# Designs tried in a protein design chat: miniprotein binders against q53ft3. Part 70

Target 1, 195 residues: q53ft3
Amino acid sequence: MFGCLVAGRLVQTAAQQVAEDKFVFDLPDYESINHVVVFMLGTIPFPEGMGGSVYFSYPDSNGMPVWQLLGFVTNGKPSAIFKISGLKSGEGSQHPFGAMNIVRTPSVAQIGISVELLDSMAQQTPVGNAAVSSVDSFTQFTQKMLDNFYNFASSFAVSQAQMTPSPSEMFIPANVVLKWYENFQRRLAQNPLFW
Short names: E, the ipSAE of ESMFold2; O, the ipSAE of OpenDDE; V2, 0.75 times the mean of E and O plus 0.25 times the DockQ between their complexes.

## First folded at step 8 (miniprotein)

Design v69
Fold by ESMFold2-Fast, scan of step 8:
Structure v69 (fold): chain B 195 residues (1-195), chain A 83 residues (1-83)
Amino acid sequence: as target 1 above (195 residues)
Amino acid sequence: SVEELAERIRIALELVQRWYEIAKERLEQGDVEEALRALQYAYRIAKRALEKAQELGLTELIEEAQELIQQIEELMEKIRESQ
């Protein structure tokens, strides 16, 4: 029903359904994450009068999840970009995941989506300035994702060139990554979704 | 992989939806020129997504792309009739 995208990582489209109306994505190594995109896949709309409240959780010093409301997705606004880098030290929001207070692995955060009535969602206040709503901001985010991915891939390729390559690991030559990145950047400037 | 390409198409269709919503917001503000620009941009992205979905035989994504294209065309026609 939902997808979750983080710069430099594989897109997740298989949320763990933890209740009839609750879905969760795991975000390992969350300290390195600045932005998360949450979106509907489009094949399964929300029932009339309903939408999705989007929450972020990280483990506190005791391994207990601290939940914060980031914002919402609806049939009319099926995608949203959230900045989470400023939220990790905040206090938790009131949340519908109370029964899900299970001790979490350190360094693994979660995105939670709770399917709720639109009327109920209208009375809730997201914490901080997490939501990024403009297309210009989305384009900038996408550009930063590509830059981050290329820098990571290039760094990895250099490191592997200095070490004995493992035959069980599939490597893409740095030149191929560079050419892909240059072409993608050029075309992204002309049309953000040229691929 | 087909799964990876399918996800790229889904992301494209979400951006189409975002441009469509921007077009509606611009219309509410009386900015017809910017609304049409946003719709034209949405149209180009949706057409590309449709082509990719058709190449891969992804029926559900083909249907989603066609629905969005229809919505875009209907709004463009509504704007034309109002002028």
Scores: ipSAE 0.000, ipTM 0.092, lowest interface PAE 17.4, mean pLDDT 68

Design v70
Fold by ESMFold2-Fast, scan of step 8:
Structure v70 (fold): chain B 195 residues (1-195), chain A 83 residues (1-83)
Amino acid sequence: as target 1 above (195 residues)
Amino acid sequence: SVEELARRIRILLRMVQRWYEIAKELLEQGDVEEALRALQFAYRTAKRALEKAQELGLTELIEEAQELIQQIEELMEKIRESQ
């Protein structure tokens, strides 16, 4: 249902289900991550009246998870870009033992998606610095990339409709998403000015 | 409410159907390992949906969940036999 993309890494399309309405993606080596993109694959729409609340979790200095609300994805807004670097307590809090500069803890953060009623989502407030500003060149570039993907997905869906008359059964194969991301990564490597 | 819980179960079953189709596509592309992971996810989700439908006595959803579980099991067995 969902995809999770981090620049320089393979796209994840198989979220782990941890509850009936909750899904997570693991983010190993999260200290090196500045931005995360969460998106719907376009194959499964949310049921009417439902959407997804997007959370970020990282281990605190005691190894306990800290969850923060980043934002939302819905059928009408199926992708979102989040800046997480500010949410992991900056550069000064990388060590599990506080004042000690000796040991680096293996760290895995998570992106969580909770399927919720739209009415419930309207009552929640995302953290103030999670949404990425449109004035950021990186944000503009990644938004254009997402637009290109959804344009491709839309054309693919139309083609599938001609072969299969049931639109609700149309799928975008996971391999298509992976191949698209690989091509995007290659093009991005040719334009280092944006990274 | 029972109506809200039934709606949640229908969401899970819809997700199962889509992951099953994704697994079939991965198999056609030769990605057996990823296909099995998708099927395992679909299987666990369908089993949870079945348990919840049984707890609530929702016959139609019980039947739908059982049909999906059977389809998943048949595909996993087919993969196992081909290896």
Scores: ipSAE 0.000, ipTM 0.170, lowest interface PAE 15.0, mean pLDDT 67

Design v71
Fold by ESMFold2-Fast, scan of step 8:
Structure v71 (fold): chain B 195 residues (1-195), chain A 83 residues (1-83)
Amino acid sequence: as target 1 above (195 residues)
Amino acid sequence: SVEELARRIRFALEMVQRWYELAKELLEQGDVEEALRALQFAYRIAKRALEKAQELGLTELIEEAQELIQQIEELMEKIRESQ
């Protein structure tokens, strides 16, 4: 049901389902990640009154997972761009015992999606530094990229079904996402200004 | 506008940086062919971004593009030498 995109990496379209209402993407080598994009894909929207809460998890100084709420995806807003660089453990913070150089094994962070009631989601506040600026060129381009993706998906569904589907009820199969991403990368390589 | 084009060039160079980092990760994992593919994509994007920055006279972006192209070329050369 969900996709996860990190610039310069292969798009992930197969979340690990860890509970009936909970899905996880692994982010190896998360220290190098600044932004994560989460978006809806599939054939079925959220049930009425429900949406997805998006969380980021990283190991803290003791190796324990710390979950932080980044934001939400809903039928009305099926994609979101998050800045996670400021949320990583140890980044921008003091080392224990001052100047000690502690060797860390590369750890795997996670993006978690919890399917929740919209009323419950409204009572929660995302972390402030996960929000991206509209002036940020990465955010602006990523939004255009997602717009291009949804337009492609809409065209694909109409072509395949020989019917005009409701746009709000159209979700994208995983293989269509991969085809779109490959095409996007190829076009960017040919002309970085095509978007 | 020139500002919009400069923004797009900056994003293209950010993508180049990320593909370069991906290529290094692939090399560490022993996936030489995929690393070269990633570097070739990064190189093409960087070259096009450089051309556009030069057309627009955007000195800072020209310098950034040239630095990234040099890094890509150096890594590609190391891979070639190791074959």
Scores: ipSAE 0.006, ipTM 0.381, lowest interface PAE 9.9, mean pLDDT 69

Design v72 (at its last look DockQ between E and O 0.01; V2 from the best seeds 0.00; counts 0 for: pae E 17.8 > 1.5, placed apart)
Fold by OpenDDE base, look of step 9:
Structure v72 (fold): chain B 195 residues (1-195), chain A 104 residues (1-104)
Amino acid sequence: as target 1 above (195 residues)
Amino acid sequence: SVEELEKRIELLLRRIRIALEMVKRWYELAKKLLEQGKTEEALRALQFAYRLAQRALRLAKKTLEKAQELGLTELIEEAQELIQEIRELIEQIEELMEKIRESQ
């Protein structure tokens, strides 16, 4: 249902489903990560009236997870870019992942997606520093994202007939990459600092 | 097998085609950004388009070589067409970048 992309890393398309309505990606070496892209795979849309709240979790000094709301993804906005580099010193907020005892290594953060009602999401306030605040950060992100996008697109440039059968794996259609790209372009054109 | 190699070439051609479309889109985005007076953003977009186009071109050339080695006429033609389209886009990108530089 969801994908996660970090610049310079392989795309993650296999979220751990920790609950019926909750998905988690592991982010090793999170200290080196500035931005994360969360996107829908286009295989399963949100039910009508529902979307995804995207959270970031990092270990605090005691190794306990600190969760923060980054933002949202919806059928209408199937991809979002978040800056996480500035969140490492933040305080935790209320989050839907509190019951999860996720064994973490000190260097591993997580992206959590909670499927929620849109009305409920509207009442939530993302952390303010999850957006890119500088042109330099934007430039760096854009450069890395383009490289990743190229690699991503190249990775999915196969016909269904040419795919190796793997029933246990989910595949992202090439059109999903294009849709993500179009959304990225649209947002970039509207506001270069949309992330 | 030759069949397997042919399939691999087809996959490469598909990758190139996707890259080409991305280049076009970034180029168009740059034009839109210029219309909005966002010159710096436009330049960045063009730089990205340019790098992607160059990568696509390299891949297309390699793909052409492979297709030629196998004597795959249709795939050779397709690769040649893609190379030409990529070159044209590179030229367009370069021209637009130069125009922007001249206007500064």
Scores: ipSAE 0.006, ipTM 0.198, lowest interface PAE 10.6, mean pLDDT 78
Fold by ESMFold2-Fast, scan of step 8:
Structure v72 (fold): chain B 195 residues (1-195), chain A 104 residues (1-104)
Amino acid sequence: as target 1 above (195 residues)
Amino acid sequence: SVEELEKRIELLLRRIRIALEMVKRWYELAKKLLEQGKTEEALRALQFAYRLAQRALRLAKKTLEKAQELGLTELIEEAQELIQEIRELIEQIEELMEKIRESQ
């Protein structure tokens, strides 16, 4: 349902589903991360009146997770860029992940997504201006996202001779991905708001 | 105190009603996706609805048990009504999933 991108790293599209309405992405080496992009894959939308609350978790000095609300994703705003640098350990808030039995991994942060009613989301306040809204920032992160997506997709490329028959699977030519990437990058360079 | 336990049961009933509303919304999305010919997406939406409904049912049954232990007639009635509504939704979800399987 969701994807997660860290600038300079391969995109993650396989979230761990830890509850019926809760998804988690692991962020190794989180001290080097300044920004995270969370987005919907488009495979299934949220139902009308629902959305996703996006949380960030890092280990405190005792290795316990500290969850903080970063912001939201919805059908109307299916991607968001969050600044996580400067978030301090020990600053917790009430969150839906408190009762989860999540295996603690040392020095690994997490992005959590909780699927909720929009009415419930409207009553919550994100921590410390985590959302990024400037055009320059958006363009920079979009370029990084495009680079990482292209690299991720192309890393799975195989020749026709290497393919095994699977009638339920779909494939796209690698050159189609490259042409889309080049076209989008060109348009983005000419006008960051072209879409 | 009984008054504090009553408030806890009321909070649980509120959480069950929220879960039930989410189940209904996933179910409605599944029907819309099916009308659009998006069968796999519809099945995914039904799976979300089904799992949430089962969780809501388990919570509702526990809440009913607690209300019965305390003899809280009004809360017992509310819990029973929620259990019935959740069971009806589970049946509708299962029927739609079976209809989709038969058409594949």
Scores: ipSAE 0.581, ipTM 0.846, lowest interface PAE 1.6, mean pLDDT 79
Fold by ESMFold2, look of step 9:
Structure v72 (fold): chain B 195 residues (1-195), chain A 104 residues (1-104)
Amino acid sequence: as target 1 above (195 residues)
Amino acid sequence: SVEELEKRIELLLRRIRIALEMVKRWYELAKKLLEQGKTEEALRALQFAYRLAQRALRLAKKTLEKAQELGLTELIEEAQELIQEIRELIEQIEELMEKIRESQ
């Protein structure tokens, strides 16, 4: 259902589902990460009237997770770029992940996505430092992310011929990824801040 | 105004109906996954559908309370119908999840 991109790294398309309505991506070596892209794969949309609240978690000096609300993804805004470099010392947010059995190490942060009603999401306030600070930097970051994602997705189709079928593995139709890539590039060229 | 509150209740009921339709789609997806032998994925889809249905039920019950406070008889009836439909779907989801666990 979701993907997660970091500049210069392989895209993650296999979120760990930690609850019926909660999904997690690990971010190893998170201290070197300044921006992260969260997006919908398009295979399973949100129900109308629902969306995803996106959280960032990092370990504090005591090893305790600090969760912060970054923002939202919806069917109408299926991707978002979040700046996380300034959040590694921020205050925690009210969050739904405290009851989850999520294993982490001190060098690994997490992106959490909780599927919620839009009314509930409207009452939440993201941390203010998550927004991209300039259009030029945003455009450059986004283009690098799009190139990385496309190259990753394209290479996956070749490796499918070498794998045994497995019910636990998720697959993405190649033409869906291509259509998403083309649409995203078009929208970025029209409005670098589209959400 | 009462007219504004009535419109708000109508919008809430429409949102609940849309959520119910999506729960049905996830339920049908789970059945297809089960036919393919993808039991773990089917269970995840059912659990997701279950939570969506429970959230829809909570909103439907609150919407019913609001309609009752305003005496909006047509909207009261619609909310009660939705609550019944959601309860039936929850039961279907629970039944299928139980069948999956019994076959293990």
Scores: ipSAE 0.000, ipTM 0.119, lowest interface PAE 17.8, mean pLDDT 71
ESMFold2 (binder alone), look of step 9: mean pLDDT 91; pTM 0.917

Design v73
Fold by ESMFold2-Fast, scan of step 8:
Structure v73 (fold): chain B 195 residues (1-195), chain A 104 residues (1-104)
Amino acid sequence: as target 1 above (195 residues)
Amino acid sequence: SVEELEKLIERLLRRIRILLEMVKRWYEIAKKLLEQGKTEEALRALQFAYRLAQRALRLAKKTLEKAQELGLTELIEEAQELIQEIRELIEQIEELMEKIRESQ
């Protein structure tokens, strides 16, 4: 149901479902990641009154993940950009082992999405430093790209649903992604000074 | 000034990374289409990937030249890494197109 994008990496659309209401994306080499984008695929919306809480975790010195709430995605706001660089352990703080402590832990972090009731989500407080920053031009571009992808995929899914009964499986057909790239490339060509 | 040019080079490197990501995604789409027996669609996707890769390569080479003129060591290294990644992708795209051609 969800996608995850990191600047300069292939988009992930195959989340690992770890529970009926929980999905996880692996983020290898997370120390090089400053921002992560989480978005809903255009095929199926959340049920009425529900949304997704977005979490981030990295392995501590014992290899145990600690989950931190970054924010939310909903039908009304199907994509969100999060800054995770300030959430990494040992970043900007003193540690007895310095870089050796980082070397001793796996370099794989995770993004988790928990499908929850909107009322429950409204009572939760995301970590302060994870708030999306609109001042970074690459972050703005990534947001526009995701919005374009989501809108296009959603339009395609609705059109297909009119001809065929609603799908029971979560997937994005390869041709839908190709059509999205064609449309996005055309827009970039029309505005060569976009970024 | 050098500060303005440095910011321009940083913006160019970001654009190159975006193009590279697009090339990688088109290449993956082409492979999936080929697995499904959709040879014509796969070839079209590879042709688009090839065009984007060539555009990215040209931009990356120009960006490298500008970084070298200014002696910006870190940006020079980033541009060189991107040029290498783009060249490897172009080779992979050409190899797959050749494989398709040979399979009638």
Scores: ipSAE 0.000, ipTM 0.134, lowest interface PAE 17.2, mean pLDDT 69

Design v74 (at its last look DockQ between E and O 0.02; V2 from the best seeds 0.00; counts 0 for: pae O 15.1 > 1.5, placed apart)
Fold by OpenDDE base, look of step 9:
Structure v74 (fold): chain B 195 residues (1-195), chain A 97 residues (1-97)
Amino acid sequence: as target 1 above (195 residues)
Amino acid sequence: SDRERLIILAKMAARWLRLALELARQGNTEEAKRAIEFAIRLLRRIEELATTPEEEEIVEQAIEAAQEALQLLEQGKPDEVEEILQEAIELLEELIQ
């Protein structure tokens, strides 16, 4: 039903179902993680009127889990990006996962997804810094991604004189990539959710 | 699309064959051979992308022509290559239409 992705790591598609309505992913070496993507696999949708509340749990200095609400996923928003790097010292919030004595190694955090009514979710307040859902944060992320792509692509640019015959490859002019980049930036500036 | 790829590759192959023709005329036999070899590689890729019997036939004929041209150059007969290369180019132009 759910997947979890950390940059530079293998995607996790096998959540541990700890209850009928609760799923958990383990995140080893969580201190090195900046962002986590939680997404629906598309195999099983939420029931009508329900969604998923996404929580982050990290061990406190005493080894006790501290749970914080990151945000939400729904059938209408089947994926979300969360910043967890700044949450390491946050106060715990009320969470549906109770005192799950999950024997955690100090380096392992958890992502918990609780299937809840949409109406109930609307009353919950995620921790302020976790939701990349601010238009601004999303825009910044997208801009960084675009810049990264452009830089990567441009690093392979060669002049026509430098090109070697490669019959197995297709070539795209660098100016096309640049034009795409400029157009994309323009559209992003107009509407960050234009896609 | 596969058709678009085929057209792109065909244009590229035609360019290599035209270059080969010019190189052969200039007496640069070794470079002409290399150009033909590249064209053949492209033609093989086109063959893989061909979806109709007509396309397959045209590509096959072009490959044969290119190979013959290569053999003639290897035999030291650059003067006989022009007609064959021109035929191969025309075949590729048919693919592009």
Scores: ipSAE 0.000, ipTM 0.158, lowest interface PAE 15.1, mean pLDDT 82
Fold by ESMFold2-Fast, scan of step 8:
Structure v74 (fold): chain B 195 residues (1-195), chain A 97 residues (1-97)
Amino acid sequence: as target 1 above (195 residues)
Amino acid sequence: SDRERLIILAKMAARWLRLALELARQGNTEEAKRAIEFAIRLLRRIEELATTPEEEEIVEQAIEAAQEALQLLEQGKPDEVEEILQEAIELLEELIQ
């Protein structure tokens, strides 16, 4: 039902369900992450009157999760961009994950999604400066993400004459990457929330 | 409190079952099954929070109805699916009140 995207990384579309109403995505090497996009896949909507509260957690010095409310996703606003760089450590906000025995790898952060009644979500206050979920900001972030990925992939392009054979390496033609990039840019320009 | 949590979960379970009913009517069988599965997970948690015999009986009946609805969806019996999902929703509304 949910997806999670970090610039330069493979999109995650398989959240782990850790409770009846709670889902998590693992974020390894989270120190290098500035922004995270959380979105609905569009396969199944929230029921009327429900939505998702989006949380971020990282392990404290004792390995215990520190949960912070970042914002929300709903049927009316099915994607949101969150800035996680610069979030300060400390006691987490009041959160529904408090009773969960979530097994954690010591060096990974998590995005948590708590499916809740909209009335319950209205009573909660996200941490300041985490949400950047205007359409313009989303489009700018997505364009930068696309540019970053294309530039990164292209930086490894070599002609066949320059290839060194390695049976453990996979190669894809550069034009396939370019076609994907151009198609995605076209779709994004026509509808910033097409995905 | 446990009672307040139970009511919240029951409201959410009922909403998932209503979504399942709408999806089933549209012929979206796989999505309907997923919505029922979410409701069942909520019902299992409600079962743990139930403290009275009345609450326990209602939750047990709602779980059985939801599980029956999953089987009926696989068999392509739309009238029976709608009937049993409505029964499960009514049980949850009784629990909420």
Scores: ipSAE 0.690, ipTM 0.898, lowest interface PAE 1.1, mean pLDDT 79
Fold by ESMFold2, look of step 9:
Structure v74 (fold): chain B 195 residues (1-195), chain A 97 residues (1-97)
Amino acid sequence: as target 1 above (195 residues)
Amino acid sequence: SDRERLIILAKMAARWLRLALELARQGNTEEAKRAIEFAIRLLRRIEELATTPEEEEIVEQAIEAAQEALQLLEQGKPDEVEEILQEAIELLEELIQ
């Protein structure tokens, strides 16, 4: 139903569904993350009168989760960029994830999405200036990221005649990169068929 | 070589079109359109690699077929796209041979 994107990382499209109406993405190495994009995959809209409240969670100094409301996604605004820099030392807010048994490892933050009534969402106040701007559909972001990686990797391609043997260096044939590209695109497009 | 890259990209594009066909059959029209858009971007890269007039014509016809399929989905006619998507896939299979 949802995707989560961090600059410089692969898109996550396989959210951990922790309840019928609650979804979680893990964010390892969260201290290096400044912004996160949350978006709908476009395969399953919210039911009429409902939308998604988006939360950021990180472990406090005692290892307990701290949850903060970032903002919202709806059928009318299906993607949003959230700023999470500066939130990693902030205070928690009221949230619907309570004492749920959500699996995570130490030093991993989470993005939580709770499907709620629009009227209930209107009563919630996001932390600070977390929401930044609207972002285009998952497809546009995914294609731009794939094109960027493909162009980058291709710029380092050399023929076998130009390759200098280096026993301390490992090499990857260029067609492996192309096969990765095809597989990644298929995986992203196919996820909506299995939810 | 450019021919080897062309074949790999053609296989990628064909896979996206097969996914689009399956999505359209399931009524997932918006995701089918996105899969076709991905395939068209790959086809345009194949155009850059084409070295023979036959290759150029085949990829141009595949693009036209994919664009027609996209227009039919935009018009709310998903049932009418199967044959045109299959045509585009067959053209890509000719490129691979």
Scores: ipSAE 0.000, ipTM 0.132, lowest interface PAE 15.1, mean pLDDT 72
ESMFold2 (binder alone), look of step 9: mean pLDDT 88; pTM 0.888

Design v75
Fold by ESMFold2-Fast, scan of step 8:
Structure v75 (fold): chain B 195 residues (1-195), chain A 97 residues (1-97)
Amino acid sequence: as target 1 above (195 residues)
Amino acid sequence: SDRERLIIAARMAARWLRIALERARQGNTEEAKRAIEYAIRILRRIEELATTPEEEEIVEQAIEAAQEALQLLEQGKPDEVEEILQEAIELLEELIQ
C-alpha cells in the first residue's frame, strides 16, 4: 500500500507487516540519508476515517529502537517528504511500536507506518519540523505512469512471443524498453528533491 | 486489549472488502484483487486475536469467503464476486457488532 523513497536508491514498495495495522521499511546505511519520501501506492485509498502515522526509528547504543513521529499520510495528502538528518541522536517520542518484535541491526534504521483513526492521529504531535514538502500529485502520477507503461510493455512482449506480427503493425523490442527505463531512471536520479 | 485490537482490525478488513466491492463493480479487477488481498492479510493477523470459538469461526469464514472472491474474479464471475464479498462484510460486521 505504501512506498518509501530515498535519493539515489531503488524505491521500496514491499513493506514488512509487523502487526495488523503496522508496516515497516528498512533503511540500511541510514547515516547517509537526509530525506525520506513516504507515499501511498496507486489509487487504492485508506479506509474511510483512517490514515497513516509515519515514524522514524534508529538503533540506540544498546541496540534498542528509538521511535520518533515524523508526520502523517492520508487520502487527502498521500505523500510527504521528511528531513531525518537532525533526528538521529534525539530522545524517542511516544509511539505505538512499544513491544513489537522487530528485527534490528546496528546500521539499519526503519520507517514505520501505523494505520490509525484520523481522530487518534489528531491527538499526536510530530517531533521537530520533519515534514519539508508535499509531493502528492507528482509522486503519485509518476509512479502510476511508470507502472502502467511497464505493465503495458510486459504484456506486449508476451503477446509478440505468441504470434507472427503483421508487417503493418509497429512492435517494440524488449531491449528498447529496458534502455528507456535506464534513461528515465537516470533522469529521476538527477532530481535533487526526489532522487 | 486483544478484543479492541480485533475490533479495529476487523473494521479495517471490512473497509478493504467494501473498497474491493466498489472496484469490482467499476470493472477495476486489479484494484479489487489488491483490496481483497489486503483484507486477507489483516484477517490472518486477527485469527491470533480471536479468543472465543464464535470469533474464530467468523474470522475463518470471512477468510474463506475473501479467498473465494479472489478465485471468482480470476474466473470472470462478477455477480458471484459481489455476493461473496457482501457475505464476508456481513460476517465481519457480526464480529464488530
Scores: ipSAE 0.000, ipTM 0.180, lowest interface PAE 13.6, mean pLDDT 69

